# Ledger of designs, part 84: miniprotein binders against p81326

Target 1, 226 residues: p81326
Amino acid sequence: MLHFGGFIMEINHISKILEKEREEYIRNKVEEYLKQGFSKDDAVNKANQSWRTYIGHRIQDVIYNLLKKFLKDSGLKVTTDKALNNRNLPEELDKVKRLIAINYGEYLFLPDADVIVYKVENNDIKIIAIISVKNSFRERRFETTYWKLKLKESPVTSHIKVFLATPDKDNEISYKCPNGKPKKMRIILEYELDGIYFLKEDFEETEKAKHFGKIVEDIIEISKKL
Below, E stands for the ipSAE of ESMFold2; O stands for the ipSAE of OpenDDE; V2 stands for 0.75 times the mean of E and O plus 0.25 times the DockQ between their complexes.

## First folded at step 6 (miniprotein)

Design h71
Fold by OpenDDE base, second read of step 7:
Structure h71 (fold): chain B 226 residues (1-226), chain A 104 residues (1-104)
Amino acid sequence: as target 1 above (226 residues)
Amino acid sequence: SEERAEELIKKAEELYKLAEWLALMYGPEFAILILKELVREAEEEGDLELAAKALLRAAESYIKAGNPEKARELAERALELARKLNSPELEKEALELLEKIEKS
């Protein structure tokens, strides 16, 4: 068993490497936006936003591919919400899409599901877990908890585990009570979600807050109970 | 210290495996970022052998990325380091890679 632990230490390194490329990326994007006719201040703001989007997608892709690789031997499958946005889906993915849909009366909507883990048994699809990947907690801090609560409301989706994976680069949720002051966001996320997985070493570990290295084992264990 | 050198070597081995996997999954450009960082760390620690090896791996990745010019630059740097180290093995590997680049 390729110890998942060794690869995980490297995820922290990847984040640092990506951050080093930021200055060059920002410079190039600022130049691009200036050429488009934006003011210097607008160009800088747009470049910074572009960077946040870029790095977020890169981290998400890494996590997706890691999970796909390490869950493969367990017979588990992995997809993304992006893959489910296609008009023409294979039968398997169409079933996955339907099994994670949330009912809003006249409408069905999908939760934010950066990574979806499922298994196929006897041509039946069982959704195991949804992993939300967040690089930073700026906007929509409780978006993942909203989706967890919505999924819990239906007997069709109530069994689906919802996990958050984050490097938490700004230490927004790494500790519950730093300096004796409760971090509302950490406490709520940990309470409402099935788990938080950190792509870093410096955090307060609890039963639900773990290093990302544990996510594969936890998912496999959950899959055996379904 | 010898301990730090051993730690760096272990880290390098892990990074090489990761780079290979990343190259496969995300393309050689992503692997190159890791390898460049490894070169920097190796140079900062004074481990010129590790730096040379990482440069060669990065050069190989640039070949795969379709950038033979950058591959050549890195392979030449590796060759220079190999000569400074008096390592015939690294020199041979660098020369072989340069030959491969010329044929591509």
Scores: ipSAE 0.018, ipTM 0.374, lowest interface PAE 5.2, mean pLDDT 84
Fold by ESMFold2-Fast, scan of step 6:
Structure h71 (fold): chain B 226 residues (1-226), chain A 104 residues (1-104)
Amino acid sequence: as target 1 above (226 residues)
Amino acid sequence: SEERAEELIKKAEELYKLAEWLALMYGPEFAILILKELVREAEEEGDLELAAKALLRAAESYIKAGNPEKARELAERALELARKLNSPELEKEALELLEKIEKS
């Protein structure tokens, strides 16, 4: 039986939808900026910058919905750091917030956790994984690594797996030694994080660097060991 | 609001259980973090009674952690709040805790 065939099929379907969405978005934004009086070159540049911001949020939403859908039958729950930043939290989510928060002396802060996977067992909450979603590595390259290292400092949070999910369309971290030269960002991210999941086919696969289609199976296996 | 106050009290009971579990598993220092955040939330909502209760629980955790100085500081804050609220029950709890600290 193909346990996660439906998940892989849905990823492939969404990839095609996002490609078409990009063409329409850029076309519309170029027209919008031209109407505002920008030059053709400026309009194209602004449209591409706008797309990078848009697709980042869009991919986060896609990953959240996919994980929520495909982890539900395994008794796993999914939330977001955006949901946890709401002041009026239900009891269960408030407990999730407390169990994931990092201590800075007099202050507690949430790590940047685009997607959070947890389970409820005997009315106790266990945080399984945090997934950071990055469309681009031009800025905030080691942000996810910083949060991983901070979580490791506390016995309350040291068990939490920290994953990176990325299309990496610019090949910033797809290979460890492209052209025979070590790629510092890929090497550090793979070393410090618990896994990197690529939303693309062309990348160097390792025990920790995998296709995104493997993430549901991996999270379920981790949850069984907790 | 009254509805928000009731919701916060119910939430506090669950957070107290979480704090106790963290103290049992990892040490009293980890309970203190949960309780100090609850104090801040209670103060922001104007629930001084809940703030005083959370301060007293945090002070107890500081005693168990071997930090009587911090315990005294929080218990004194709780006593001030108990007096502002004219709550004889909270005042008694704060005074008993301060006495326990001085006796050690």
Scores: ipSAE 0.000, ipTM 0.401, lowest interface PAE 12.2, mean pLDDT 84

Design h72 (at its last look DockQ between E and O 0.03; V2 from the best seeds 0.00; counts 0 for: pae E 9.4 > 1.5, pTM E .732 < .8, SAP 70.882 > 70, placed apart)
Fold by ESMFold2, look of step 7:
Structure h72 (fold): chain B 226 residues (1-226), chain A 105 residues (1-105)
Amino acid sequence: as target 1 above (226 residues)
Amino acid sequence: SEERAEELIKKAEELYKLAEWLALMYGDPEFAILILKELVREAEEEGDLELAAKALLRAAESYIKAGNPEKARELAERALELARKLNSPELEKEALELLEKIEKS
């Protein structure tokens, strides 16, 4: 550990800056929404939702760049659902998009996947994993589970691993039995998904619930079996 | 050489800030360790041993937070070796202090 005074001061300074940035973001957004005619309560709710969207996209970008960097030498490629929604899609990515699309009769839709890992062998594309990045579980609590179940319905997509990556700051899924009661969301998510990767230290670790730092090695091991 | 060194420094700063931000904001030492180990690999490949030693010390600190003093000791010992190769008394002092902290644990 660094010299005590220097280390503590640096950490506190960064934390204070980040909390101030959040506070300023919220304040500016509330003012914007009030000018649009929203009530104070509505403006505050919308501003907090806006911040959660912003920080969630930021975390997703970090995860994307990390996986792209660390998986490259293993012959694995990474893309995002945002990239797959591009209007002029390269042939390789168009194949990726078609390989994860879910059939709803006359319609085809992409699962709500944030980051997609795949490999290319002899012009054949194999989807390895989809990583869903969730900052909060207040709404659409089992969306990731739904997509896993839909992917399992077809032999073309049933091999695709579906992971959840989350900071879970509010401990919504960090423990299986907080206060002695089974937490339905954690139990079902862990049961149905192929893994949950926490971007924090304090959570109940299991065979499927791990520190995020394990995800690269896990993906590489899975890719060797496909 | 100068262009490649400048690119490494820019990338190192981005990775270091990212590791600090994620470790500080979310308390995920394993994630920070992953990033810092990649930084060590690139620094060693480019021959920037001072950066490699600094990244090793940060990774060792993260292993301490993760409750893995065995891995922390391994990285701190590598940083000490680099500090002596560099003739850097500041880095040597930092590595030795970290090793003493680990030993008393």
Scores: ipSAE 0.011, ipTM 0.356, lowest interface PAE 9.4, mean pLDDT 78
Fold by OpenDDE base, look of step 7:
Structure h72 (fold): chain B 226 residues (1-226), chain A 105 residues (1-105)
Amino acid sequence: as target 1 above (226 residues)
Amino acid sequence: SEERAEELIKKAEELYKLAEWLALMYGDPEFAILILKELVREAEEEGDLELAAKALLRAAESYIKAGNPEKARELAERALELARKLNSPELEKEALELLEKIEKS
């Protein structure tokens, strides 16, 4: 059984390994889009967008599977927003869905929740954490922060921890003040979120900014206080 | 340097375990294949042909699970070649058994 400690080095390579397949993937997608009648420029742009989506999903899937495995022995359960997007949910998942919903008056909407960690006690559901997985911050830089702030507005959801997991391959938020200049995005994300977990070694560690290898321990600790 | 070689070996071993774990425990052969391909490359670059052969065999098994017996065969054959080069009867036997399984699938 892979000890979570040994997992630390393994997870650092996920983004790098996937990026090696990028050139072949892009070539194949460009060819596919050209056959669909797109211009060369449009095909390249679409292929690059497809790649970003693909790699993001792959990283998310890995993180989901890892958390599911490593939290199982602690009696914690893991699901995703995708799994909740069903008309016919088991009672347990229907409760999870309702307990993460954000009130907009006449409407309830779900936050972006790539991974949801919860526990079941005496048929009652307690939501522990939501993990947002971001491969890059090109778009929607503060989306996770928005959801965290919205969850804080309700006593039903205010206890839910919101974490960001990222390889931060472009070093957008790895350091707070590189060259003495504050990185606005890192500072805001670290301030507003409950934690940032890096799938890499080269980052500025703080109380809230940690290696992804710490996330399981942190979640288990939070779960004991609920 | 010896230190760098040890770090690379340790990394390779961890990647191998991760790939095997992903393939066996979660049924994600695609990701396992990517990791194992990288492991093979790293092993070959470092001259660890035994690790490369083992990774190739695991990758072949993952391709079978992914429904690509042709690619599985290619990797198993490459593993067989490495096994012979290493004079490893054990790896050779494993490669041959896997090839037989692919032919029957």
Scores: ipSAE 0.018, ipTM 0.391, lowest interface PAE 5.6, mean pLDDT 83
ESMFold2 (binder alone), alone request of step 6: mean pLDDT 75; pTM 0.692
ESMFold2 (binder alone), look of step 7: mean pLDDT 75; pTM 0.694

Design h73
Fold by OpenDDE base, second read of step 7:
Structure h73 (fold): chain B 226 residues (1-226), chain A 104 residues (1-104)
Amino acid sequence: as target 1 above (226 residues)
Amino acid sequence: SEERAEELIKKAEELYKLAEWLALMGDYEFAILILKELVREAEEEGDLELAAKALLRAAESYIKAGNPEKARELAERALELARKLNSPELEKEALELLEKIEKS
């Protein structure tokens, strides 16, 4: 059994490694957008946005694959919101989709759920946790919090744990009160969410703010109580 | 300092394991990127054994990714390093990989 603990420290380097590709990626994308007829300034802006999206997806994929692998032996299953967006879903995934849906009266909408962890027992599906993956907090800073609060409003979804996983590259939420000044975002996210898991070493650890290496154990423990 | 060397070794081991895991999951592209960086760092530090191992793993990833030409290039580099190191184990592994590439 590859001890999850040793492997997880390796994830701290993912952001750094991906950043090495940035210059080349940006150059290529700028060239592509210039060929499409965009101005230089627009091309640069679009390239930077494309990079943020690209990095976000890469980190999300890594986290998904990690969770899928390490939760497999515990009998837990993992899916994504992307997988649930299909018209023709297998019965199991259709049930998962319904069990995470949020009621808006005439409409049901899914929360942002980069990773969904669930178990199947006696043909019954229980949703255990939703993990939101964020590389940076430039946009929609409290989106995950919004979904947590919405899930809490229904007895169907109130038990679902919502976790945030982030490398927090820009140190936006790594510390609660750096230099004696409270970081609003860290405080609110930690208060409202069930946990924050960092893909880095340099952060303020608390009961809810942990290294990503703890997420598997925490999910397994939660699953036993459901 | 010895401490710095130990930290570098630990980091290298972590990167190597990460690459292996990524390759196992089928993310060969990212695995190769990590391994190439590891090769560069290993060569700069003079750890030719680590460089050779990383090259071999990268070559394996290229095979799985459907690029036997790049796999061959890296395996040949690994073979050269293995010979410089007088490592029969690494040499054998490199030769076995080259044989696999010739049969694919």
Scores: ipSAE 0.018, ipTM 0.481, lowest interface PAE 4.6, mean pLDDT 87
Fold by ESMFold2-Fast, scan of step 6:
Structure h73 (fold): chain B 226 residues (1-226), chain A 104 residues (1-104)
Amino acid sequence: as target 1 above (226 residues)
Amino acid sequence: SEERAEELIKKAEELYKLAEWLALMGDYEFAILILKELVREAEEEGDLELAAKALLRAAESYIKAGNPEKARELAERALELARKLNSPELEKEALELLEKIEKS
C-alpha cells in the first residue's frame, strides 16, 4: 500500500512527468501531421488540440486511481462519470447515478463529476464528494460552479461536496490578487465551491485552496460528519 | 547527502508502485513514462535492481501498447543489468519477455 507521505511524493513527480510527456506528445503529433500533408502551423495547432484532449483523460485517470487506493482503508468507494455512463450498470452504481442526477423536468443529467466518492453502510448509499478535474479554464470556466449550485437545490444532493482539482499550468486561478489586481475567476470559484486542490507547488493557499496532497484527509473528515 | 539518497530511493519505490498499478489498470502510456523516469532515477542512485525491474515492466507495457521494437530495447537493457547483478530471477524474466516479443 502507498503511505500518505508517498501520496505527496507521487503528486510532485507526476507533475514533472506530465511536463515531459507533453513535450514528447506534441513533437510526435507534429511529425505525424506533417507526414499527412498539413502545414507546420496547422500541424502544431492540431497537435496542441490533441494534447488538450489527451491530458484531460490522463489527469482524471491518475486522480481516480490515487483516490481509490488511499480511501480504501477508510471504507470509502470511488467511481467515475465514465463508469456511470456504461449501459450495463451494477445495482450499486445505478443507485450512485440516481443520487447525483439532476432533474430537468422530463430529463435527468449527471453533473460534471469526473470522480465520485461515496460510502455504503447498511444498504444506504451516501455520496460524499464529486471532483471536477480541469487542466485549463479557457472555455468552461464556471461549469463546476453551475453544477454546485444545481446540487444545492435538492435536499437529496445539497450535502454533496464539490471540489475542483487542477494543475493550473497557465496560472489562471492560482492567485487572488497578483500585484493587487484580483483574479475574478479564482475569487468566484473559491467562494462557490467547497474546495480547490492544486496539482502544483506555487499558488496562494487558503482554507479552501490547498495542495492536492490534502484531499484524502479532507474527504475522510467530511465522511465522518455525514 | 545520505538523507537525499534515501529520499530519492523512497520516491523511486513509490513511482515504481504507481507505474505497476497504472499498467494493471490498462494505462500503458502513462506507466511507460513513469517507468522511464524511474529507470533514470534508479541508475543515478546506483540501484540497478530497481532499474532492471522498471525496465522489464516498461517493456511489458510497450508490448501491450503495440510497440514490440521499443519493448525489445528495454528488455535487452534489463537482461544486461540482470547478468551484471547475477540475478537468475531477473534474467529469467528478461529472457521470457524477449521470447514473447520475438514470437509477436
Scores: ipSAE 0.000, ipTM 0.192, lowest interface PAE 15.0, mean pLDDT 79

Design h74
Fold by ESMFold2-Fast, scan of step 6:
Structure h74 (fold): chain B 226 residues (1-226), chain A 106 residues (1-106)
Amino acid sequence: as target 1 above (226 residues)
Amino acid sequence: SEERAEELIKKAEELYKLAEWLALMYGVDPEFAILILKELVREAEEEGDLELAAKALLRAAESYIKAGNPEKARELAERALELARKLNSPELEKEALELLEKIEKS
C-alpha cells in the first residue's frame, strides 16, 4: 500500500522535526530561566521539566493530525474529547459525544478519549476506535483499561476498539525481564486493550502490540465491518 | 436458577463477541466460532437449561448462514424452534421462524 508507506515516511519526518523543536525549545527556556535569575543547572533542569509537559501535548496533537490526514481518503473522521467538551456542538459531534458517553446512573461522562475515530454512513454515526495517548506511566497506568471495561458494559459502546499509543521512553511496557517474560503491566495492558501502538522501534512485536506505523491500516480494516 | 442462566448467557455472548473479533482481526475460520457455540449448547442441554440452549442454537445458526452453510443453519434453527415451543416462548419462536424464512429465501 503506497499510502501506508507515506504514513511511515511522515512519522520519520515528524520525528526529525520534533528533535529540532526540542533543541530550540530547551535553548529558549534555558535563556528565559537564566534571565529570571536561576543558576545554569536550575535553568536546564526547569527547561527539561517544561519540555516533558510540552511534548505530552505535542505527541497527542501529532497523532490527531496524522490520523486525520491518513484516514480521510478511507471516509473516516477524527475528533478529540476536548472538541466534544464544547457547550455548543455541531449535530455530528453531538452524536459522537452521545455514542461514547458512559452511564453512571444520573450522570453521563466521557471516557479518556484523546483521539476518536468514527465514520458517517446514511446519516448514522459509527464509533470505530478510541486512542489513549500516554507519554509516560505513573501509578495510574491502568486508567485506559478502566475505560475499556466500562465501554464493554453497554451494547451502544461495547464494539468500540480501545488503543493505547505511547513512546514508552522509560521502557515500562516494552522491556522484557531477564527470563524473557514481559512485565506485569505490559501483560495486563495487552490482554485488556484491543491494541498497543509504540512510537519507538526497539521492542518485540506481538499481534496486539505493534509499531505505530500500523495503526492506520488496522483502523481501516476494523471499519470495513461496521 | 435464574441467576445461573443469566451468567451463562453473558458468558455465551462474550464468547461470541470474542469469536467475531478474532475472525475480523486475524482471519480466523468462522468454523472456530461455530465450534465454541456448539460446545455451549451441549453444556446447556446437559444442565437442562433449555432456554440458554435455544438462544445458543439461534446464534450458531446465524453464524452458519454467514459461513455459507444454510443446511446446517436450518438444522440448528429448527431445533431452536422445537425448544422455543416447549418453553412456550413467543420471542424465541418468532426469532427462529424469521431465521428459517431468511434461509428459505436465500
Scores: ipSAE 0.000, ipTM 0.059, lowest interface PAE 27.1, mean pLDDT 78

Design h75
Fold by ESMFold2-Fast, scan of step 6:
Structure h75 (fold): chain B 226 residues (1-226), chain A 104 residues (1-104)
Amino acid sequence: as target 1 above (226 residues)
Amino acid sequence: SEERAEELIKKAEFLYLIAEELAEEGRPEEAIKLLEWAVLMYEEEGDLELAAKALLRAAESYIKAGNPEKARELAERALELARKLNSPELEKEALELLEKIEKS
């Protein structure tokens, strides 16, 4: 049985842990910078910058572990681009790598795919989805869109769903203008990507922009059609 | 045919916009790939003004990527299009870029 309620419960539990982790992290980093001779204002600013970098990696790891746990019983497997860049790669992961690689003439490059979902049936590997995890859109805002456009141009990769997962704490893409028109970045991301999953509650849902709690069910449904 | 043309123009516009953002982020190699696609789409639909603009942006990205030879080639193509279109603005931009390439 698919326990999506259990998935949502774990997301809520992890959100509370991350809030406490942020407070302790910033407190400790402020103390560290003060001991190094920085002013109070500089120490706070540096601690906040450090947290933004830390939480990006932390959220990616959380999403990877949640998807791995909740997709396992559906016969779906999960890996990361970091795993695929290992110098000693198992045969199965080498096949996954080649099925998502983009051809640049004499060279093959991996898309910047934080989390990859695939299935294995009768020694045949099918890539279901890649998920880009972004904590902010200050930089690299269209990286996911670039890789989606590249994947579309090959019959080997054109079926692969490309999703964005983000807390969007600064309301950069979840906000809607007073005239009802979304911001340009939101329009482009929603148009080109197969879905956006928000790790926040306060936003207007669409067919392609949903709460992160729906991602497991959506991926399983997509996998049944492949 | 007309619906396909409209779709290609929208896609080229998005590729151009994404490439501008990538170039601003210091990712010229990725910007180049998207701009070269935009050029092909604009040329297919006969939008030579936008094709010339995309060529100039690609040439700028080639300079940043350390390939001045390819930058010169694309800037020369943009200059030819600018003259064919009788566009003083595009001609000036192409000539300024070619001068910049010669000085590096």
Scores: ipSAE 0.000, ipTM 0.200, lowest interface PAE 15.7, mean pLDDT 80
Fold by OpenDDE base, second read of step 7:
Structure h75 (fold): chain B 226 residues (1-226), chain A 104 residues (1-104)
Amino acid sequence: as target 1 above (226 residues)
Amino acid sequence: SEERAEELIKKAEFLYLIAEELAEEGRPEEAIKLLEWAVLMYEEEGDLELAAKALLRAAESYIKAGNPEKARELAERALELARKLNSPELEKEALELLEKIEKS
C-alpha cells in the first residue's frame, strides 16, 4: 500500500508540470480565439481565463481522487458539490446535501464545497470537513472564509471543518510577513479557516498551515472526535 | 460522451505527467509507484480503461527499469482489463508489450 505520505510529496511537482503546460495551452488557445475573430488582446485575456478554469478543475480532481482513495480505508466518504447538484440524489447524498446547507431565512443554499468529507455511523451522517481548492486568489479571495463563517452560525454546521488546499504558485499566501510586511490574505485565511494545506514545499509552516500531505491524518483525527 | 472521455484523459494525463517528470528527474522507481497508484485509483473508480492504460505505462516503465517480471504481471493485468472492456486497441497494445517482454 503506497503510503499517502510518499505519494503526496510528489504533488509538489504539480506546479512545475502546470507551468510547462501553460505556455503551450495559452499559445494554442490564443490561436484558436484569433481564428474566431477576437483581437490579440482579447484572445490573450480569454486564453488566460480558460487556463485558470482548466487548471482549477484539474487540481480539484486530483485532490478529490487522492482524498477519496486515502480516506476510504478509514471508512470515510468523499463527495463534491457538483455531485450534489442533482435533482434525484441517493438518500445518503441527499442527507449530506442537507447537512451542509446554510440558512438564509427563506432559503437554504450550499456553500462552495469542492470536496466534502463525511462518515456514516449507525445510519447517521456526520459531515467532517469541506475542502476548498484554489489555484490562485485573484478573484473572491475570501470566499472560503465567508462560507466558514456562515457554517459557524448554525449548530447544525458549526462543527464542520473548512480547509483550503492550494499550490499557491504565485506565493500569495505562502508567507505571513514576507520582507517584514504582513500579507493580509494569509493572516486572515489562516485565522478564519481550520487549516490551509499547501501543495508545495516553499511556505511558512504553522499549526494551521501545513503541507497537503498532512490533510488525511488531520481529517481522520477530526473524524474520531465527532 | 466526448466530455467524459476528455475528463478521463485529463485525469490520466496528470498522473502520467507527474510520473514522466519523476522519470526525467532520475526517479524511475517513484514514477512506477505513482503509476501503480494510478492503476489502483482508476480500478476503484471503475474506470477500467484508464486503469488498463496506466498498467501498460507502468509495465513499460518496469521494462526500462530492468524488471521484466513485474512488467509482465502488469501487462497481463492490462490484457485482462482490455478483454473486459472489449477494447481491441488496448488488447493489441497489451499483447505487443507482452511479446516485447518475452523477447527481452
Scores: ipSAE 0.020, ipTM 0.425, lowest interface PAE 4.3, mean pLDDT 83

Design h76
Fold by ESMFold2-Fast, scan of step 6:
Structure h76 (fold): chain B 226 residues (1-226), chain A 104 residues (1-104)
Amino acid sequence: as target 1 above (226 residues)
Amino acid sequence: SEERAEELIKKAEFLYLIAEELAEEGRPEEAIKLLEWLVLMYEEEGDLELAAKALLRAAESYIKAGNPEKARELAERALELARKLNSPELEKEALELLEKIEKS
């Protein structure tokens, strides 16, 4: 079993690296847009927009690699929806894909599961959890809840835990209104999902809303019950 | 019931957004399946404007998937609906898409 203090240390280290990467990314993109003939103000605005897209993918990759590293010794495997969309899948990943696919009449679709945790026992695959990674909630705020509700409809997928992982830097779901009430989006997400894991320090923890450092321990405990 | 109707509308809205995202991510075959299902739902509910829009998005996805014949079929259906709805904006979009298909 892995010591979870090492996981927390690595999260903190990566957060510092990502902040430094932002400065270098913005500088390089500003230079690129200036070469394309944009004004300084336009170049800066475009560079910031480009960073928002880049960091979304970067956070997904970071979470995938951290979970893969820290769950391996517990007999748990980690994959991504991107890997499951390869044409020639290994037998094991083809089985994973079939076990999380959602039925829409004649059609089967994968949920937008950025990270998927599963285990293999005697050639049988059990899906433990699907983790959706969101850097912002502007356009797709309830996508994760939609997939959770669809998975609950089938006895094949109803046991699968659906988690949200987010830095929530814009305080879209981690802060409360002046009256102390959580925002509607936070209430709905926490009610419908199995957990929310924040990649930030400043928020009120609940039974379902925790610091990201708790996710490895929680997934391992869930896997023992399956 | 009214509760079931609200659930179906919520489902259709999310599926439409998912289909658009799939097409943008280079997965036009999966987008097509969702959009074709949405066309059927919208037609059954009498939402012909939304049906025409879904047909046009499906036709665009068929072009990306390398099936211009199917794209033409869906764009022609969208044109027919646009004319029934007296929607010059949808009619223009359908005609522009048909012109692109014929030139490829």
Scores: ipSAE 0.000, ipTM 0.121, lowest interface PAE 18.2, mean pLDDT 78
Fold by OpenDDE base, second read of step 7:
Structure h76 (fold): chain B 226 residues (1-226), chain A 104 residues (1-104)
Amino acid sequence: as target 1 above (226 residues)
Amino acid sequence: SEERAEELIKKAEFLYLIAEELAEEGRPEEAIKLLEWLVLMYEEEGDLELAAKALLRAAESYIKAGNPEKARELAERALELARKLNSPELEKEALELLEKIEKS
């Protein structure tokens, strides 16, 4: 068993590694937008926005692949909301999709679920956890908490753990009370979610706020209780 | 330091693991990109051996991706590093890979 703990400390560098591409990416995108007729200022702004989207997807992909790999030996399976957006799903994924759906009366909608962890036992599917991946909290700051609260409203989904994984590069939620001032976002996210997992070392650790290295163990332990 | 070397090895293994998963998912370009990052990281750290190994793995990935030209470029870089390191093992591996590229 590749000791997940030893390898996971290296995840702290993912953001740094990905940021090395930023300069070139921005340059190329600025050039692209200039060719499209945007002003220099608009081109720079659009390029920066494009980068945020791009880097967010890259981090999500890394987390997905890590969880998939490290949970495999435990017999746990991993999928994504993107994979569930197909009309023709395999039976297993169709069941997963139905088991995470939120009831809005006449409609069922899926929560944002960047990563979904589930197990198959005796031909029954049990959803274990949903992991939301956030690189920054500029937009939709409490979206993950909304979905957690919605999942709690149904006995079908109330058991599903909702975790947030983030490098929190801008230290938006790394500390609860920096300089004696409460960080509302950190406090609310930690209170409402089942856990926050940081892809960095510089954060305030609590019972719910942990290094990403603990997520695999936590998920496995949760899976044993279901 | 021995401790730093061990840390670098762990980093390498981690990135290789991710790259393998990406490759298995049919995303070889992203896998290769991680390996290229690994090369850059090792070059910055002065670990030319790990850099050479990463280059070789990246080259292999490019072969699988149907890009023998890029594979050759990386294998040649690996060969150069192997020679700088005086590593017969890495040199042999690089040469074998180059031969494979020529036959593809």
Scores: ipSAE 0.021, ipTM 0.345, lowest interface PAE 5.6, mean pLDDT 82

